# VHH binders against Mitotic checkpoint protein BUB3.3 (BUB3.3): the designs that were tried, part 17

Target 1, 314 residues: Mitotic checkpoint protein BUB3.3 (BUB3.3), of Arabidopsis thaliana (Mouse-ear cress) (f4i241)
Amino acid sequence: MSGDRLEFENPIEDAVSRLRFSPQSNNLLVASWDSYLRLYDVESSSLSLELNSQAALLDCCFENESTSFTSGSDGFIRRYDLNAGTVDTIGRHDDISTSIVYSYEKGEVISTGFDEKIKFWDTRQRESLVFSTDAGGAVGCVTVSGNNLVVCVDASMHIYDLRNLDEAFQSYASQVEVPIRCITSVPYSRGYAVGSVDGRVAVDFPNTSCSSEIKYSFRCHPKSRNGRLDGVCINAIEFSPCGSGTFVTGDNEGYVISWNAKSRRRLNELPRYSNSIASLAFDHTGELLAIASSHTYQDAKEKEEAPQVFIHRL
Short names: E, the ipSAE of ESMFold2; O, the ipSAE of OpenDDE; V2, 0.75 times the mean of E and O plus 0.25 times the DockQ between their complexes.

## First folded at step 4 (VHH)

Design B4 (from e09f with S31R Y100H E107K; framework vhh_7nfr_2; at its last look DockQ between E and O 0.04; V2 from the best seeds 0.00; counts 0 for: pae E 8.8 > 2, placed apart)
Fold by ESMFold2, look of step 4:
Structure B4 (fold): chain B 314 residues (1-314), chain A 121 residues (1-121)
Amino acid sequence: as target 1 above (314 residues)
Amino acid sequence: QVQLQESGGGLVQPGGSLRLSCAASGFTFSRYAMSWVRQAPGEGREWVSSISWSGGSTYYADSVKGRFTIARDNVKNTLYLLMDSLKSDDTAVYYCAKHHYGLPWSKFDYWGQGTQVTVSS
């Protein structure tokens, strides 16, 4: 295993669902099924706070250094004041809320859920819910970049223009042709990278007019799996923010592999982690990689054990 | 409405073989992971085997590994369990279970009424 293991005064008692670095600092959010949102200061190697929401947390995001949000198993969308150490509810979905992201372009929180809705929240308004639209199915994962929102339903990307939400979404079939497990935006283009349930990665460029942006896909195997026919679910995929084209994948067998999207080559493979890779996050500089080694409840044979979070320096 | 109907159970001698089937309807079968779960009299449910939505990944409990094979036919909307080298400890009601698709947990949200498998000398 690589990297420094984070120590928590009160151990994390259930799966880690999502890691997020602040876009401005090395503060790390850790969302867990144990209902706590945790803020960890990686620079000082200390836990800054832990706040209980009373429901399993499935995703989290920063608005800024003082405010964050979670989506949960009870469908509630919660706001966290990180300075005051308080939690309040701003609204809900009518079923499990699977994902939550912040759009800096709109200044709004965007959440998705199994009620097949995409909901937009502006906490500066008396009525926080400001817009709701159909996702076209149960949303598995999402990404937002600039004016584009992409939600994944099975093997399809449903692409929304945030400037014109009254129009129907664009449906784009993924190259992997199997359910998409994770998605991230390519930071230097209008492209998207997806990881599939069967161990494939695809880089797609919907609506591009740039002839140099050519889509591709490959099967993501650690070196030790040479010759294996079936792949392992890719749970996480994230780009370094530094524009080099470096991205990382984490799979359900504990492998973290780095790749370069421009050269299309494997760069490095970290030693295997003891549990599935549930989440990956780069810090805002690309110098740190946070890694959650945690069961994912995705595989009936996996063994539940205490989740661990590592910081790998690049 | 989601419907899962198991069949193919019965009485068999130790060392024998059975093939269980599960006919699925009321949902897009090819989009979901599926499992077999069994329950012996007076015991809790025991996970037996799982298969990914495409059939690309298969998983087995240690108690059945090497003896049982899970398979699916996404054209016929049918899940299978091929059971070889049966032992008396395999006696149970076998259930077909549907997983929740696209989430990071493995919990299932629907199961059938079950089919009885009895291994007796």
Scores: ipSAE 0.007, ipTM 0.195, lowest interface PAE 8.8, mean pLDDT 86
Fold by OpenDDE, look of step 4:
Structure B4 (fold): chain B 314 residues (1-314), chain A 121 residues (1-121)
Amino acid sequence: as target 1 above (314 residues)
Amino acid sequence: QVQLQESGGGLVQPGGSLRLSCAASGFTFSRYAMSWVRQAPGEGREWVSSISWSGGSTYYADSVKGRFTIARDNVKNTLYLLMDSLKSDDTAVYYCAKHHYGLPWSKFDYWGQGTQVTVSS
């Protein structure tokens, strides 16, 4: 297996849901269904913090080096003081909260869930919940870039302006009418890439003064080595922060593949991991790629064994 | 066609127990995680419990943790919810639900018709 496997004193006892690198360091957040949020110092190869939240964690994000947030299966949004090692509840959804992101533009935490709500939280205020709106359906994944919030509902993508949250100003339906599994924003652009459950990746770069419009879709594994005509779910898609246009995909078959967004070419394929790729994360330099090999509860072929997290140096 | 049929609901006294069943057909039951969701009168649907495809992992809402047990029989294509120490607040229609593409990431694609559970003295 390519990369260095992270060693945990206490094994992760359930699926890894999200990996996130800190914005400035090589600290890695590991959110998992075993209800633990873990902070791992990749540089020192040591676990810095392990906090139990009493619920499965479905997503996590950094505010900064000292503060993180999670979305939980119990609907609760939690704030973590990474220095003090404390957890507090900010609020909740009325159903499973599935996604959480931090908007640096607004200084707010944004969460979504199966209650079909988009909730905005400002921890600087006495009342943390500052705004709530309907997503129009159960939200599967979200991303934020600048003033744009992108919310994926089933096979549709809705873009909100954080300055005006009354209505999505753009809505797109997937050409293939299949659910979107993951979404990421393209660095230094207004572009997005999405992965679908059928193994397709769609990339959309708006036309800018500096770049021509890039809009295309492709199947990552059109002919799976195993002869399956059916696409494999893309669970994770991430762009390298270095601006090279390189992005990586992770799928349910355990493949991590790098692509050039401009040329639409496959660059590299890592050796297959033993389980599904549940999450991918680049460090802030783009030199490190964190890979979670974990079941995702999507396929019976997945192993319900202890997840593994790898660091791959690019 | 996917079918989910709940059964086992009824009237029970506080502190009592019930066992709900959900018979599944029309899909490969063993490939999918399953969930129980309930809806109390005048309230929205509330997630109660989930179980992985193999049954190796189970998850519960805080409100039912320690009292409810989710289980499945992949040979019988049946989902179960064992409810102990029932409270009045547990009164609801209970639905079994199938996830489309994984528990945390996709909307439920199929629901049963539900079974009424009433906890009353």
Scores: ipSAE 0.023, ipTM 0.321, lowest interface PAE 5.9, mean pLDDT 89
ESMFold2 (binder alone), look of step 4: mean pLDDT 88; pTM 0.897

## First folded at step 5 (VHH)

Design a5D (from B1 with S30D; framework vhh_7nfr_2)
Fold by ESMFold2-Fast, scan of step 5:
Structure a5D (fold): chain B 314 residues (1-314), chain A 121 residues (1-121)
Amino acid sequence: as target 1 above (314 residues)
Amino acid sequence: QVQLQESGGGLVQPGGSLRLSCAASGFTFDSYAMSWVRQAPGEGREWVSSISWSGGSTYYADSVKGRFTIARDNVKNTLYLLMDSLKSDDTAVYYCAKHSYGLPWSRFDYWGQGTQVTVSS
């Protein structure tokens, strides 16, 4: 394993769902099934906040340095005041809420749930729920890129134009025709990179006028090195924000690999982590990579060790 | 053909106990983590408990900690939920769920038909 292990006042006692760096600082959110949202200051190597939310947390996002949100196993969408150390609920899905992102272009929180709904929340309003629409199926992962919201339903990307929600979503099949597990936007709205349940990466350009961009896919993680029957699942994929054209992938066997998106060449592989990779996050500079080594409830190959978070310096 | 079959629900008095079972077939049961999820009348689904492939790690929603116990029998391909000190708030349909792709919960491969638990005086 690589990197400095984060120290928490209370150890993480259940799966890590998501790691998110602030877009402007080295403040890191850690959302986990043990019901805690943790805020860690990576520069000072100190835990800033550890707040019990009364439900397993499945995803998190920043609005700004003092405000964040989570989606919960109880369907509630929670808002956190990171300076005051308080949490309140702003609304609820009719089922488990699986993903949450913030749209800076729209100024709204966007969440999805097992109710197959996409809900839009504006916390400046007395009634926070401003819009709800159909996702077209159970949502596996979500990303926002400029004015586009992408939700992944099985092997398809459902793309919404945030400027015109009266229009139905556009459905795009990825180059990988198996379920999509994770998604990230290619910097500068150039497209989307997805990780599949069978170890493949696909880069797609559904919303581009650039004729030189070519869709591609490749098997980026090798067939299981540890005796898995189904192969490896890519649990996390993230592009470096530094403009190098580099992305990283993390699989359910504990491997983190970095890639050059243009050449499709493997750049580096970190020493294997003791648990599945549950989440990866670059800081705003691209100099730090946060790595969650955690069981993910996938299969018998997962270690039953306590979840840990590492900071790897690139 | 993958199948999950829940049973063991029923009507029980507050403070009573029930044991739910989920019979699994069509897949290698001992290779997957399993969960119980419930849906109260007029409410959305709520995660209740999960158990690792070996049974060595168990996890519980705050609302059921200390009252419910999740267990599995990998020889019999059966998942259990032992419910003690039942409250009216535990009234729900309970579903057995298989995990193939981990979190988030939208990656559940299969839901069973559910078993109704009613806690009423």
Scores: ipSAE 0.121, ipTM 0.561, lowest interface PAE 5.0, mean pLDDT 83

Design a6E (from B1 with S31E; framework vhh_7nfr_2)
Fold by ESMFold2-Fast, scan of step 5:
Structure a6E (fold): chain B 314 residues (1-314), chain A 121 residues (1-121)
Amino acid sequence: as target 1 above (314 residues)
Amino acid sequence: QVQLQESGGGLVQPGGSLRLSCAASGFTFSEYAMSWVRQAPGEGREWVSSISWSGGSTYYADSVKGRFTIARDNVKNTLYLLMDSLKSDDTAVYYCAKHSYGLPWSRFDYWGQGTQVTVSS
């Protein structure tokens, strides 16, 4: 296994859902099913904060260096004061809330849930919920890029214009043609990279007819190398922010592979991790990769191996 | 303390139906996902079905999909499994299980004592 393993005050007792680096620093959020949100300072190699939230945390995001949010198994959307070490709830979905992102353009938190709703929250208002709309189906993953919100429903991207939420979403069928498991925006591009439940990656351009960029898809993680009945799923996909055109993928068998997006060639494969790869995150420089080696329960099977988080220097 | 108590098992012929119940106490039932897990003689535990804390989301193993229905009553603190078109392969001890933190596929914290289901002519 590659990289330095992170040490926490309380060991991680259940699955890691998401790793998020600050866009401005080496501060890392770790959201996990054991109800803890952890803030780790990678530069000083120290745990800055560890907050029990009373529910499994399924996703997290930064607003700024002192404020973050989580979505939870109880449907609550939580806001954290990272300097004071406090948490409060700002609202709730009618079922498990699975994804959360922050829109810097709109100044709002955006969440999705098993209630098939997309909810918009403005914490500057007395009542934080400002808007709610239908996702058009069960949401697999979400990303925001500029004024576009992309919600993945099965194999399709539902694109919302954040400047006009009264307009119906536009539907775009991805080139993978099977359920999308993860999505990320391509830096300095109008494109999105998606990972599928069957080991494929596609780069799609759903919101521009003027693009000269070439769409493509390929099977980047082969059929199971370890005889798994549940097969290979791309759980995480992330582009390096340094503009190298490099991206990384992580699968449910513990493999992390780096790719050149231009040539579509494998650059490196890290030694296999003990658990599935649950989440990947680049720091703001692209020099560090955070890796969550954790069971993901995608097939409802319990795994007994303890979750671990590693920092790999590129 | 957490307590889960299953009932409703018995002997039934192939093609028959059974309704299992699980009475829960010692925790806030409405805040947790619940599951049914079974164990056939000489085999490991096999997950059967899960339900979210609200009852709005249900999940089934491929072997039981279309034949079994999971349901909950949060007022009565009771979990149910409606079993239809029973097969000999459904013969097992059925356990009620409490999930950590309300997720329908997360780790199980507690299991009940189980209720025996036998499908035989």
Scores: ipSAE 0.068, ipTM 0.539, lowest interface PAE 5.6, mean pLDDT 85

Design a6G (from B1 with S31G; framework vhh_7nfr_2)
Fold by ESMFold2-Fast, scan of step 5:
Structure a6G (fold): chain B 314 residues (1-314), chain A 121 residues (1-121)
Amino acid sequence: as target 1 above (314 residues)
Amino acid sequence: QVQLQESGGGLVQPGGSLRLSCAASGFTFSGYAMSWVRQAPGEGREWVSSISWSGGSTYYADSVKGRFTIARDNVKNTLYLLMDSLKSDDTAVYYCAKHSYGLPWSRFDYWGQGTQVTVSS
């Protein structure tokens, strides 16, 4: 196992759903099924906040250094004042809300849920819900890049123009042809990288007519694995923000592997973690990688060992 | 729209065997883990067994280990539960359930209608 293990006032008692670094600092959000949102200061190696939200938390995001949001198993969208240590509810989905992202272009929070809705929230307004539209199916994962929102439904990407939400989404069939588990935007590119339930990564360019952008897919296999080399779900995928063209994958067997996006070659494989990898997050410099070693309920497995969060220095 | 249809239940004597089937439609069956969950009369739902998307990993409740086998046919979009050495305590309605991204079976809303299994002399 690699990296410094984080210590919390209350141990994490259920699956970690998401790790998110602040865009301006080494502050890390940890959202988990045990109902806690934790804020950890990686620079000082100290727990800053630990807030019980009274529902399992499935995703989180920063608006800024002082404000964050979560999506919950009860459908509620919560806003946190990280300086005051308080939480309030801004609205809800009619079913479990599994994803939440912040659009800096719109200044809005965007969430999706099992009610197959995409909801847009502006907390500067008295009533925060600004807009709601149909996702076109059960949503697996979401990313936002500039004015584009991508919602993954099974093996397809549904692309929305945030400037024209009255128009229907554009559908793009992924190269993986099996359900997409995770998605991230490719830095300085119009592309998206997706990880699939069967262990594939695909890099796709849904709205480009430029022939210089190359689509590809490949299977991600750990060098050190003995026995089964294929078919392991990729739970997390993230690009390094430093422009190196490097991305990392975290799989359901506990492997974290770094890859060169251009050559599609394995660059580094960390020693296996004791649990599945539930989430990965780069800090804004790309020098730190936060790793959640946690049960994910992917692959229908019962709970593994106690969840742990590590900081790996690159 | 996700649809799950269970079949194969019935009345058997203690020590008997049954094979349950669940026909799935409305989603890419081969891409999702699947579970069997049961509900005995007057009780809450109890998880029985789960199988990974490929069939390469299977998991069982302690009460059924060694007696039940979960299997899937991704070509036929069908989930199976093979039940041997049935006991009176196995009497329940059996439901098949589709796993969803990072969620435990207890939070699933994609359930079939269920199939009744009665173990009685």
Scores: ipSAE 0.107, ipTM 0.548, lowest interface PAE 5.8, mean pLDDT 84

Design a7F (from B1 with Y32F; framework vhh_7nfr_2)
Fold by ESMFold2-Fast, scan of step 5:
Structure a7F (fold): chain B 314 residues (1-314), chain A 121 residues (1-121)
Amino acid sequence: as target 1 above (314 residues)
Amino acid sequence: QVQLQESGGGLVQPGGSLRLSCAASGFTFSSFAMSWVRQAPGEGREWVSSISWSGGSTYYADSVKGRFTIARDNVKNTLYLLMDSLKSDDTAVYYCAKHSYGLPWSRFDYWGQGTQVTVSS
């Protein structure tokens, strides 16, 4: 285990779904299955807000320092006023809502759910739902980068152009050829990095012929080191935002490893965490890494130790 | 005051069918995932099946896939388990269980009293 453990007024009682740093500050969102959205000020080492949402929270995102959103087990999309400490609902999926991201380019929040829908919400409108479309299958993970929305279905990326939602999505088969569990955009690049259910990472460049943007894949995490019969899954992948060309991965056995993207060489491995790695997040400077050590319910051998969040200084 | 009341159990021959019901009250049934969990004589609890609040997502243990169907009626606040092609290994007390937090894999916070299913010739 590495890093300073965060202290909360009420202990986290069930799985952590997502960690998100503010793009402007060291304010950290912690969304968890115990129905709480927590806002933690990493600079002052203090819990700023703790809001019970009445449903398990599966993903979260910032719009700005005072406004955030979550997707929930009850299908509701919730908006939080982080200054007032209030929550309200802006709309609902027809089943569990699994992912949520904010598009700064559109000024809209985008969510997915078990209903296999992608829904677009504009809170400046009287009726927040502005668009809904089919995801083309069960969604594993979602990212937004510029004008591109990427929705992962099994081993494929479904790419939507946010400037032209009248176009059908473009399907891109990832090099991993097994289900994708996590995705992140590559800074200063048109690429995406994905982590697979079998321990592989791929860096893919959909719709590009640029010779300088070379795609690759490799087995990032070895086979189970701890006798796990279900194998190793990469639950989290994040690129450092500082342009160093490094990324970090977290697996279901509690390992966090950092990599050089160009050489594909391991740079560092943190001491093993007690639970699976559920989520990783870099702060806006790339100097801090937030790590969620939490049961993910992926393997029968996984112990249900209390979820913990750590801040590792790079 | 949360109440879960199972019914529909009984004695059935191998290959037979049964329909279990669970009447729920004291909470907003339509907002919570629900499950069936069974316990055979001398064994621990075994999860059987889960259903999301909308009924749109269902999950089954490998031992019952293709033979059992979980369903719900949010107007009647009732959970169902339709059991086909019953085997002697399905003999157990079947419990209706409410999930905390609404997810079909989250912890259980309430259980019914159970209904006995016996599969015997």
Scores: ipSAE 0.251, ipTM 0.647, lowest interface PAE 4.2, mean pLDDT 86

Design c11Y (from B1 with R107Y; framework vhh_7nfr_2)
Fold by ESMFold2-Fast, scan of step 5:
Structure c11Y (fold): chain B 314 residues (1-314), chain A 121 residues (1-121)
Amino acid sequence: as target 1 above (314 residues)
Amino acid sequence: QVQLQESGGGLVQPGGSLRLSCAASGFTFSSYAMSWVRQAPGEGREWVSSISWSGGSTYYADSVKGRFTIARDNVKNTLYLLMDSLKSDDTAVYYCAKHSYGLPWSYFDYWGQGTQVTVSS
């Protein structure tokens, strides 16, 4: 397998939900179904923090180097003081909270859940919950880019303007036409790249007022690859932050593949990992790729295997 | 509005057979994996079987493997559970569940009232 395997004091005992690098450092968050949030300093190769949150964690994000958040299976939104090693709940959804992101433009945490709500939190205020609005359905994945928030409901993207939350969201049907599993913003365009449950990647442009951008979709993995008739779910998709126009996909068969976004051609395929790829994250320079090799519960199967996290040097 | 409506349950003697159906509406059925989950009287929920969105992959709990067959008809938006060699331990309310990708079965949503299966002598 490619890359250096991270060592933890307590081994990861259930699926990894999300890997997130700090936007300014090589500090890596690892959120997992075993209820732990782990902070790893990749530069010093040392575990900085390991904190049991008492609920499975589905997503995580940084506010800054000392503050992070998670969304949980119990609906709670948790805030972590990474220096003190403490966790507090700041509020909750009425059902599983599936995604959490930080908006630097608003200075707010944004969470979504199966209660079909989008909630906005500001922990600098006495009352953390500042706004709640309708998502238009159960949210599968979320991205924030500038003043745009995109939440994915089935095969559709619901786009919110963070400067005017009084406006209803714009609905955009993705080219994949099947449920979207992962989403990321295209760094140098107004587009979004999505990965589908059937192994397709699409680059979509919700603003149709300008025709300067080209929509496309393609299969990253053929339906019959390794005997699978259903295709291979794309669990993770991330663009390199260095502006090269390359992105990586992580699939449910354990493959990490790099692609050229313009030509839609495969550039490299890492040696297969022992588990599905649950999450991918580039560090802020694009020189490191964190890879979670973990069962994802994405297949219609009840299998659990030991999760591992690797750092691949590009 | 997502709707799942189970049917086909009933009283059967040990060794008998039943066919459960689940009629689905309000979502693109052919795009989702589906599962059967059961709950015996006084017990917690137990996962029984799952089927991928196309029907190309099927999975079974050890307690039912070789006796139950899960199937789907994507044209009719219907999920099936064919139960052979029924045992008294199979007595339960059977629920049809829409898969939530990335989540264990214990976090699935349930929209039907279930269908009662009683296996007794």
Scores: ipSAE 0.380, ipTM 0.699, lowest interface PAE 3.2, mean pLDDT 85

Design c12Y (from B1 with F108Y; framework vhh_7nfr_2)
Fold by ESMFold2-Fast, scan of step 5:
Structure c12Y (fold): chain B 314 residues (1-314), chain A 121 residues (1-121)
Amino acid sequence: as target 1 above (314 residues)
Amino acid sequence: QVQLQESGGGLVQPGGSLRLSCAASGFTFSSYAMSWVRQAPGEGREWVSSISWSGGSTYYADSVKGRFTIARDNVKNTLYLLMDSLKSDDTAVYYCAKHSYGLPWSRYDYWGQGTQVTVSS
């Protein structure tokens, strides 16, 4: 398998939900269903922190080098002091909270949950919950890009203008026409790339773009390489932050493939990982790719064994 | 022709117990994660519990943790929810749900017709 495997003092005991690099360093967050948030310093190849949060963690994000957040299976939104090694709750959804992102433009944490709410949190305020609105349905995934918040409901993107939250969202039909599993922003707020439950990728530009490139979709991962009728799902999609127009995808069969967004050509396919790809993350330079090889409980062929995290150099 | 058929609901007094069953057909039951979801009168749908395809991993909503147990029998194609120490707040229609990807934080492909659980005197 490609890349250097990260060594943890205690193995990850349940599925990995999300890998997130700091936007300014090689500090990596690992959020997992075993209730731990781990912080790994990739530069020094050392585990910086392990914090038990008492609930399965489903997503995570950085505010800055000393502060991060998670969404949990218990609905709680947690804030971590990464220097002090402490965790506290700032609020709660009425059901499982599935996604969390940080908006640098607003200075707010944004979370979604099975309660079909989008909640906005400002930890500098006496009461952290600033605003709550309807997602327009069950949210599959979320991303923030500049002044736009995008939540995926089935095959549609619901786009909110963060400058005017009292206005209704704009619905944008994705080119994939099946449920969206993952989403990422194209660098410099030019658009969005989504991965579907049936192995397709769509790159969309819902607002005017400086590029002459048009929106498109294609089958990124074949239906099955392992004799299955259906069930290849794009679990992770990420754009390189360096503006090269390169993105990577990871599926539930353990394949990681890199693509040129303009030509739609496959650039590289890594040797198959032993378990599903649960998450992918580029570091701030685009030179490192973190890969979580983890059961996701999507497939009976997965082993319920300790997940592995790898750093692949590009 | 995926079919999910719930049963085992009824009226019980607070502190009582019930066992819900869901008979599955039309797909390879042992290959999919399954969940229980409930809807109380005047409320939205709430996830209750999930179980992996093998039964090796189980997950519970905070409101039911320690009181409910999810289980499955892959030979009989049946999902179970064992409910102990029932409270009035547990009154709801309980639905069996099949996952399309991941669990319990993925979308549900199929829902049964539901079984009513009423906890009152």
Scores: ipSAE 0.312, ipTM 0.678, lowest interface PAE 4.1, mean pLDDT 84

